# VH-VL binders against q978t4: the designs that were tried, part 24

Target 1, 133 residues: q978t4
Amino acid sequence: MFDGSDLKNLFSLDGFLKTIQFEPEYIREGEISIIVPLRNNLLRIGEIMNGGAVMAISDAIGGLSAMTYPGIVNQVTVSFNTEFMRPIAKGPVRFISRVDRIGKSIAYVEVLVYDGENLLSSKSTGVYFLYRS
Key: E = the ipSAE of ESMFold2; O = the ipSAE of OpenDDE; V2 = 0.75 times the mean of E and O plus 0.25 times the DockQ between their complexes.

## First folded at step 11 (VH-VL; framework fv_lerdelimumab)

Design u1 (at its last look DockQ between E and O 0.62; V2 from the best seeds 0.00; counts 0 for: pae E 4.1 > 2)
Fold by OpenDDE, look of step 11:
Structure u1 (fold): chain C 133 residues (1-133), chain A 118 residues (1-118), chain B 109 residues (1-109)
Amino acid sequence: as target 1 above (133 residues)
Amino acid sequence: EVQLVESGGGVVQPGRSLRLSCAASGFTFSSYGMHWVRQAPGKGLEWVAVISYDGSYKYYADSVKGRFTISRDNSKNTLYLQMDSLRAEDTAVYYCAKRASFDYFDYWGQGTLVTVSS
Amino acid sequence: SSELTQDPAVSVALGQTVRITCQGDSLRHYYASWYQQKPGQAPVLVIYGKNNRPSGIPDRFSGSSSGNTASLTITGAQAEDEADYYCAAWDDSLSGYVVFGGGTKLTVL
């Protein structure tokens, strides 16, 4: 299990993310940014990004951002809410996850998604239960 | 002032290897992805490879995949391109380019010429 | 790999307006970046995103996009604008990352 010692391997902990082409922009304690190209598997009718895909990626990196803290070896989503401000038609898509608050067993995370125009397209709030070593 | 300075170019025979370097300064090197782009004499620009800020992700053009290796040493602010099994068609000026966003380059080096010939 | 196409050469009279267009599937979902290259020099970014100019680039340079096309417009061409211009965009193919157009040689008459 991941012990937080090697952030480079953080993304390998999520099988879903492995199915998506992406590149980390940066990884910091409590913060992750990734860039996602708009591939066909992420598009819905109208050639805009699938909302479910936005949420799934957001949730994944939201949880992983909590694991950037020392001693966090696992996490599970307790709740996840997404607001969509505009459809995403231009890429690449930037996902930025930030831990707003971290306690002993719960983390609160915000995930912002920007399209290729650098316009805020979605905002998510995630709550994660934490497992510590 | 952002500066990118390529080195390591020269004349080599087909099948040989060459290692290019790009010395970066004027920005936080470890925070940005870097690219190699080449230009054959009298031809257009061709994307070669990209490496993420920490080197964890690497991608290559099909034309060089399996032969070229991109790497970086953030402690030295240096980008590298190991070119193996060189071919005549690899003859080009090789530029290192700084990633501003993941799909465009805000700064380029002056390039280093690689000539592969018998 | 994806492909971007642009006319190999265009001409413009001094002080007139010229538009260089780039076409490709990637441009449906990505903005183009444009690079100016003069003989013996490295490329220089002149336009990126919807219509953004880097610091130091004259305001006579502008960018636009429509459908699967992107265009670089020079309004009031100057002699020093004579150069090769390349468009680039995210490669829409699975194996690509960035793709360049073939380049357009701009002659200022």
Scores: ipSAE 0.729, ipTM 0.899, lowest interface PAE 0.6, mean pLDDT 94
Fold by ESMFold2, look of step 11:
Structure u1 (fold): chain C 133 residues (1-133), chain A 118 residues (1-118), chain B 109 residues (1-109)
Amino acid sequence: as target 1 above (133 residues)
Amino acid sequence: EVQLVESGGGVVQPGRSLRLSCAASGFTFSSYGMHWVRQAPGKGLEWVAVISYDGSYKYYADSVKGRFTISRDNSKNTLYLQMDSLRAEDTAVYYCAKRASFDYFDYWGQGTLVTVSS
Amino acid sequence: SSELTQDPAVSVALGQTVRITCQGDSLRHYYASWYQQKPGQAPVLVIYGKNNRPSGIPDRFSGSSSGNTASLTITGAQAEDEADYYCAAWDDSLSGYVVFGGGTKLTVL
């Protein structure tokens, strides 16, 4: 099954995601949780987390949560929407992705982001096309 | 009841090796990252190493990189620290610590003393 | 820097209030956690996040943070509060590992 080594490897091979430092918190079927230090490269002017960084990490983890199911060899984003509920000024930042529904070709995923005080700070929904076998 | 019990400490000569163990109970061990923290006699706390919940990520303080190896066996609920090429500066009480989330330690063992002397 | 700086010692009269401070650049973006260590004992978590107490920690212990400074406050200090107190936070120098402050020895007079 997809584990923290697979997650680390996939991030390290990606041109953008390789710049994202993180630690796997847990992985289980349909759910990934990671901890992301709030490093300088993730901040916008004003010392809060860049909204684009929140979206990019949420999308990555969201799509990869579909990979925790057997038989899925790849996934691509169909749609992704993020609601920014609170600025994130303190880390580490926790990203939790959960597959709400998964079918033969489509997964529906929710991603929740918590700041360093465990306050819910953003919520995303994503739809992913699945490649199987 | 969460319990962490370290063992394997003792007196060793410089350049020798020692393996510490930490037996965990009272929580789902495989769900949490684990740390080693040490304290030289009369000194403060020094973080030593971390291992992620599944062992896929390990990181070490600069003072021990290349000499110490953190590991875990989730089937035995046990954390390990393999200490090679020991130096006098490694003399300390070694604590295992459970991470509640990635930013603090909610439970500590009682510690095991390692003394490195000639 | 990634260091956490604490005064090495403070004193408080029995029943009075004391504040122990912890300073470092990492505290701009991470909350400190605070650990009490009594002589001959393992550290015990007393405050995490901004001002959260684990179960069993008396409500005379509180925390605060502002800028690059975190503080542990003990109101109505008791003899049993005599201990070393350590702050800890993520180390901002690399990939976010924990660093401890040097510790503050609290003497209750």
Scores: ipSAE 0.309, ipTM 0.786, lowest interface PAE 4.1, mean pLDDT 90
ESMFold2 (binder alone), look of step 11: mean pLDDT 92; pTM 0.939

Design u2 (at its last look DockQ between E and O 0.62; V2 from the best seeds 0.00; counts 0 for: pae E 3.7 > 2)
Fold by OpenDDE, look of step 11:
Structure u2 (fold): chain C 133 residues (1-133), chain A 118 residues (1-118), chain B 109 residues (1-109)
Amino acid sequence: as target 1 above (133 residues)
Amino acid sequence: EVQLVESGGGVVQPGRSLRLSCAASGFTFSSYGMHWVRQAPGKGLEWVAVISYDGSYKYYADSVKGRFTISRDNSKNTLYLQMDSLRAEDTAVYYCAKRASFDYFDYWGQGTLVTVSS
Amino acid sequence: SSELTQDPAVSVALGQTVRITCQGDSLRHYYASWYQQKPGQAPVLVIYGKNNRPSGIPDRFSGSSSGNTASLTITGAQAEDEADYYCNSWDDSSYHLGVFGGGTKLTVL
């Protein structure tokens, strides 16, 4: 259970993210940015980043961004939708998650993904159910 | 105007320690990763180390791993490189470099010379 | 470990075009950044990304990439372009480790 006191340990709460090499760019209340190297395990045919990987990482940091608020000790994905604007062929890949709205039990989150050319490659909208202390 | 100013270089004997500093100004220091890059006399650039914006992550070149320690004090806008167990091959001009939005260096200091000799 | 290779020296006549190429596996998935270094000076970023120039860099500098290569092109070389040029990328296995090419000394004739 996360008490919100140490944002640096926030990423340790997700087992999936532990399997991905990444570097946090910044962590703020309601905002997370990470940089993900474009590794082979993230690529599909044509040496393009796997769409599922984009969604999985987006969902993970989307949920964690909701947990940057005080009193949020857990969250679960209610829904997650992703639009892909262009394929990602060059890294590193930046994932930026921002909480657009946070209520008592629900958070609405937007996740933007940029490729190595700093072009918007995908946009996700996530809804998360919140557990409070 | 972005400025990076290295200091702490000098002449030391092998096995000794030296601590370099890089004073940063003209940008939000705490928002960016910082790197050390060195250049031996008459040689090319060699990447040395990186530290994340908050110091949570550090990575080193194999040539310095276990001997050098990168750190930062965001309250002082200063980057550090603690160099222990120095070797002759560590002789170089040491540059601090600012990480850009992505993984390139948009600004460099003028460097500080470290000479390791008997 | 990843490696970037580039020719140690190239020459170009004044006003002519020269291309400096960098090769390495990491360039398949990363854009190279290019740095110009003149004697006694710190490196200066000249090209990054697909083909981006920082403010103050002349438009005669351009970047390109193909396969496992990246290239810096100077179209209409000037005398002041004589310098060492380094490509940069990142380790294709560790990814957090920076990698520089060996550098190319450009002579303007």
Scores: ipSAE 0.429, ipTM 0.822, lowest interface PAE 1.0, mean pLDDT 93
Fold by ESMFold2, look of step 11:
Structure u2 (fold): chain C 133 residues (1-133), chain A 118 residues (1-118), chain B 109 residues (1-109)
Amino acid sequence: as target 1 above (133 residues)
Amino acid sequence: EVQLVESGGGVVQPGRSLRLSCAASGFTFSSYGMHWVRQAPGKGLEWVAVISYDGSYKYYADSVKGRFTISRDNSKNTLYLQMDSLRAEDTAVYYCAKRASFDYFDYWGQGTLVTVSS
Amino acid sequence: SSELTQDPAVSVALGQTVRITCQGDSLRHYYASWYQQKPGQAPVLVIYGKNNRPSGIPDRFSGSSSGNTASLTITGAQAEDEADYYCNSWDDSSYHLGVFGGGTKLTVL
């Protein structure tokens, strides 16, 4: 069963994402929510969250939401698109991924990102190829 | 009505252990992270520990790390704090607190007093 | 240093406006939440986020922030506002909510 310890372990093994501190807020079949402190290493010039950091975390959580379903052993990003709607200047930042549709080989996922004012600040859509046992 | 009720406080000698409980009702306990916060007599609030909704994430204040263990039993709607190697400076009222979905505590229990003295 | 600093005490005349401040490096990138505590009682949330009041908190309570400082303002202070006030925020040295200010005792004259 996929839980917050699995998330922590997978981030810790990633060469890029291992520096991302977060708390799992909840995990359900097809849905992951995490809380990310807005630490200095996530900021760009101008004291807002780095857009690449937003995309990397969104992509990670998006793909891993497919892993909340039984029989899926891995996934890889096919396409990913992010709309940056508001700058994120205050944290903590909440990332919520939801599987919109999952088939045999493909999952369609959206990821919503909320700033420390609970304002929707970015929206992503992703398509993931699935490896099943 | 959300309610949080702490129990298990008492008087104990330094070096001994106590286990605190917090009984939760009025909300879906298994969906929320839970915290312990303490307050020494006549002093301010001090955050102690957090546990995620499923128990997979735990974090402690430096002052208690290695001595205290936070846990939960979602089938009993109960939060726990195991306090080992107690010291006089651990004397405080201990509150359990429910976090809302962001960075604040929306509900607090009434507290339970722990007194560590010889 | 992730500590939040508050003045230990302030006084206000009945009906006047008072500001309670909270200062710390974490407030550059996090909002403070504010808790009221009366003697012998548990803390009660009065302000969270940018300037949100929970249901049941009077309009005379407001919050603001600038730089590394957060403020709780009580406009038209009333006798029942006499209490201790604590700020709380997230910081980088703890990976969640891990610091409270030392508290400010508000006396209404």
Scores: ipSAE 0.349, ipTM 0.797, lowest interface PAE 3.7, mean pLDDT 90
ESMFold2 (binder alone), look of step 11: mean pLDDT 91; pTM 0.933

Design u3 (at its last look DockQ between E and O 0.61; V2 from the best seeds 0.00; counts 0 for: pae E 3.6 > 2)
Fold by ESMFold2, look of step 11:
Structure u3 (fold): chain C 133 residues (1-133), chain A 118 residues (1-118), chain B 109 residues (1-109)
Amino acid sequence: as target 1 above (133 residues)
Amino acid sequence: EVQLVESGGGVVQPGRSLRLSCAASGFTFSSYGMHWVRQAPGKGLEWVAYISYDGSYKYYADSVKGRFTISRDNSKNTLYLQMDSLRAEDTAVYYCAKRASFDYFDYWGQGTLVTVSS
Amino acid sequence: SSELTQDPAVSVALGQTVRITCQGDSLRHYYASWYQQKPGQAPVLVIYGKNNRPSGIPDRFSGSSSGNTASLTITGAQAEDEADYYCNSWDSSGYHLGVFGGGTKLTVL
């Protein structure tokens, strides 16, 4: 079953995400939560979290939450939309992905992002195409 | 009612080993990361080690790397600290501490004393 | 070895206000949490995040932060507030939660 070691391995294989330090907080079918320290490489000018970094990490765990289901071999992003509700000035940053609906070929996922005081700071929705065994 | 109860402390000579245990109750142990924190007599708090909810991520203070091993048995709601190659400077009260969902330590045990002396 | 610096001791007259400070590079990027420790007892969380109090902690305890400094303020200090106080945050490299300040002994006169 998909666990924190699988998640660590998949991040390590990505050219962009491989240097992102994170801790798996919990994983269950259809849901992934991770804690991401707000290190300097994630900041934009003005010392808030880069919006692209928020989107990239959210997209990654959003798609990988589909991998928590049996029979899913891979996934790719079809669409991804993010609402930036508050700037993130302090970490660590918590990312929670949840699969809202998974069908034969498509998963619909929501990702919520919380700042270092656990205030909801962004919300994303994603659609992923599924590859099944 | 959350409780954390440490055990396994004692007096040992340098170079020897001890295994500490922390029995957890009153919460879903397997859903939370756990820490060990120590306090030498008359001194401040020093973080020692962390283990993630499923044991897939472990991290250690530099002062104990290579000598201490943190582990957990989620079926027994128990956290462990294996301490090898003990030194006099490892003398301390050892606390287990629960990581809160909001990245702070919300519950602490009462501690177990480890004394390393010739 | 601590990356968080606290004054080792402060005093306050009964009923007066005291501020305990914690300074470090990591506080530019992370909030501090604050722990009270009375002699022979385990630490107890009193403030976390920006300025949150756990249930059972009196409202005379408050927290604040600015730049690389976090502060714990006790307004109307009482005899039972006499204790050691530790700040805690992430390390400056961002690898783990659990960097503690050296502690501040609060004496209530």
Scores: ipSAE 0.364, ipTM 0.811, lowest interface PAE 3.6, mean pLDDT 90
Fold by OpenDDE, look of step 11:
Structure u3 (fold): chain C 133 residues (1-133), chain A 118 residues (1-118), chain B 109 residues (1-109)
Amino acid sequence: as target 1 above (133 residues)
Amino acid sequence: EVQLVESGGGVVQPGRSLRLSCAASGFTFSSYGMHWVRQAPGKGLEWVAYISYDGSYKYYADSVKGRFTISRDNSKNTLYLQMDSLRAEDTAVYYCAKRASFDYFDYWGQGTLVTVSS
Amino acid sequence: SSELTQDPAVSVALGQTVRITCQGDSLRHYYASWYQQKPGQAPVLVIYGKNNRPSGIPDRFSGSSSGNTASLTITGAQAEDEADYYCNSWDSSGYHLGVFGGGTKLTVL
């Protein structure tokens, strides 16, 4: 299990993210930002980014952002909601996750997604159950 | 004021090694990815390598893979390019370039010339 | 790997408008950035994103995109605009900003 000692290896904890081409911009306590190239495996009809992909990546980094806190060794999604403001046709795509509140057992996380124009394209709110060491 | 100053260029024979440095100032170096871009005499720009802000990710052009190594020392605000097994076609002015906040090069150094000749 | 193509040379009369175009598959999903290079000097960013100019770049420089193309337009070309211009974009294979066009030499007549 993750002991929180090496944040650089945080992304290795998610098998889905391993299948996605991305680069972290920064990892901080309670915050993660990644850049995702807009590749074919992420595109749907109309050559815009798949909404499910946006949600899946958002959920993944949302959960991982909760694990940036000391003592958090695991987490599971309780609920995840996404609002789409506009379709994503230009990349790269920036995903920014921020923990708004963290309690003993629950974390509340916001994930903002920006397209290649730096326009807010989606906003997600995630609730995660926390496992502590 | 952002400044990037390359050094370490010179004349070397094929098969030899050379190490370039890029001294950065005027911005939080450890917060940004950095690139090396080269330009052969009278030719266009060619992307060479990229390193993420903390060095966790590195990418190389196919033309230099296995021969060049990009690295950085954030405590010294310095970017490096270790060039091994140099070839004549590696002759170029080598620029270090700062990654912008998103997807372009916002600042360039003045470059350092590397000449590989027998 | 991705490729960006641009005309090797174009000319414009002083005070007239010229458009330099870059074409490539990556431009379908990425904006191009444009760099001006004068002899013996390092490249300088002149346009990025949809149509953004860095501080210090004259407003006669503008950018546009359509389909798999991106264009740099100089409206009212000045003598000092004579230079090489390079487009750049992301490599569709996943390399960050790993693709440059071949460059366009702009001559101001």
Scores: ipSAE 0.765, ipTM 0.901, lowest interface PAE 0.5, mean pLDDT 93
ESMFold2 (binder alone), look of step 11: mean pLDDT 90; pTM 0.924

Design u5 (at its last look DockQ between E and O 0.14; V2 from the best seeds 0.00; counts 0 for: pae E 13.2 > 2, placed apart)
Fold by ESMFold2, look of step 11:
Structure u5 (fold): chain C 133 residues (1-133), chain A 118 residues (1-118), chain B 109 residues (1-109)
Amino acid sequence: as target 1 above (133 residues)
Amino acid sequence: EVQLVESGGGVVQPGRSLRLSCAASGFTFSSYGMHWVRQAPGKGLEWVAVISYDGSNKYYADSVKGRFTISRDNSKNTLYLQMDSLRAEDTAVYYCAKRASFDYFDYWGQGTLVTVSS
Amino acid sequence: SSELTQDPAVSVALGQTVRITCQGDSLRHYYASWYQQKPGQAPVLVIYGKNNRPSGIPDRFSGSSSGNTASLTITGAQAEDEADYYCNSWDSSGYHLGVFGGGTKLTVL
């Protein structure tokens, strides 16, 4: 089963995600929660979290939440949409991905992002193509 | 089984240096952040430093910042603590601690004693 | 601030229930973990997350949290439960898992 050591390893091997400091909070079938310190490299002009960073991290854990199911060996993003509901000005930032539905070839995933005051700040939906063993 | 074995403790004079090692086995060392935690005789636990899984990020307690350097060699499954400009207040048992996948320490070494005295 | 506060000592009669508390602002955002330490030994994890026990920890140990407070409860205390207990959590910004309470010495009478 996919666990926090797998998550850390996959981030460390990625050309972009290796720059993201995070700690897993929990991982279970269909769900991943991570905590991301809001460091300067994640900010845009205006001292709020870069919207692209929110999308990149959300997409990463969204797709990886499908990997928590048995028999799934890889995934790629088909579509991804983010609603930015509040600026994120204070960390740590919590990202929670949850698989809403998983089929043979496609997973539908929701990612919720909370700022350091525990306010829901963005919501994403993603669709991922699955590779099975 | 997970094992953490500290070494390199001893008696040193103030102002001297000492290097601690922690040999790790029984898990994928390069996947986890590692910590040093110390305990002065008769006192509580005091966090010292952390290094991320790949060594890219390090944090230190204010009491040791600028004097101690944490490092790791993932090819040798070894964590290090270089302690420079040692003070009497650094006298403690130094524990190597493994962070779990969740936010807690699941394994600790038995510790190595560092005594700093004139 | 990242400080965690524990009472320095508590006592419990053999077979009775005791609660050890840990307070701090970071506990509004993060769970505490709890470590038992017997004299001359390394700390041992007894509770993590909200109320998870590692394998080998008796079910008389439990955890809870509310607001800025985390609690470790031992029901039916045994002589071997006599030890120091430390809470631990992240600093308020989530940068390191390095905030320990000052410890609580539990005496079983």
Scores: ipSAE 0.007, ipTM 0.553, lowest interface PAE 13.2, mean pLDDT 87
Fold by OpenDDE, look of step 11:
Structure u5 (fold): chain C 133 residues (1-133), chain A 118 residues (1-118), chain B 109 residues (1-109)
Amino acid sequence: as target 1 above (133 residues)
Amino acid sequence: EVQLVESGGGVVQPGRSLRLSCAASGFTFSSYGMHWVRQAPGKGLEWVAVISYDGSNKYYADSVKGRFTISRDNSKNTLYLQMDSLRAEDTAVYYCAKRASFDYFDYWGQGTLVTVSS
Amino acid sequence: SSELTQDPAVSVALGQTVRITCQGDSLRHYYASWYQQKPGQAPVLVIYGKNNRPSGIPDRFSGSSSGNTASLTITGAQAEDEADYYCNSWDSSGYHLGVFGGGTKLTVL
């Protein structure tokens, strides 16, 4: 279990993210930013990024951003909603997760996704149940 | 004002090692990825290596994999390139370059010359 | 592996327009950045993204892209624009690695 002491190992806690080529841009308390190359495994018909992939990555880093707070050792998604503003055809893709509100057992997180033009491409709202040490 | 100053270049024989440094100032060093790019005399630019903002991720060009090691000390605002098993084809001016927002280099140092010759 | 190709040399008359083109698979899904290098100097960023100029870069420099190509255009070339120009982009294999074109030597006549 993650004890919150080493944020560098935060991404190793998610098996899905391990399968995604990405680079952390920054990790802060309540905030995570990653850069995702637009690889073939992330593309759908029309050579745009798969919406499910956008959501999955968003959800993953959304949850992890909640775990950047001290004492949070685990979390599970309660709900996750994504709005797509435009398709992503150019990379790299930036995912920015921010914890908007954190309580004892629930965290509210926003995840913004920007394409290679630095245009907002999707916005997600996630609710996560928190496990504390 | 952003400044990048490379040092450590010189003349070495093949098979030897050399360590380059890049002193950064004028920006929050620990917030940005850093790159090494080299240029052989009279040739084009060649990407060498990248290190993430916290040093957790490193990637190398195939031409230097297993021989070069990129690292950083954020407490000293310094980027490093450890070059082992140097070859003649490693002769180049080595630039440190600051990563911008996504995928370009907004600032470059003036470079340091590394000459590998017997 | 990724590759970006450029013409090794181009010429332009003073005050005329010249376009330097970069081609590669990476450019299908990534923008190119362009760097100007004069003899004995470090590269300088002149264009990035869709068509963005850093502070201090004259507005005669512009960028464009189409298909698997990216282009740097100098509208109204000046004598000081004589230099080598390099395009750069991401690795088409999906790694966030820098890839440079071979460079284009621009001569201003």
Scores: ipSAE 0.697, ipTM 0.883, lowest interface PAE 0.6, mean pLDDT 93
ESMFold2 (binder alone), look of step 11: mean pLDDT 90; pTM 0.927

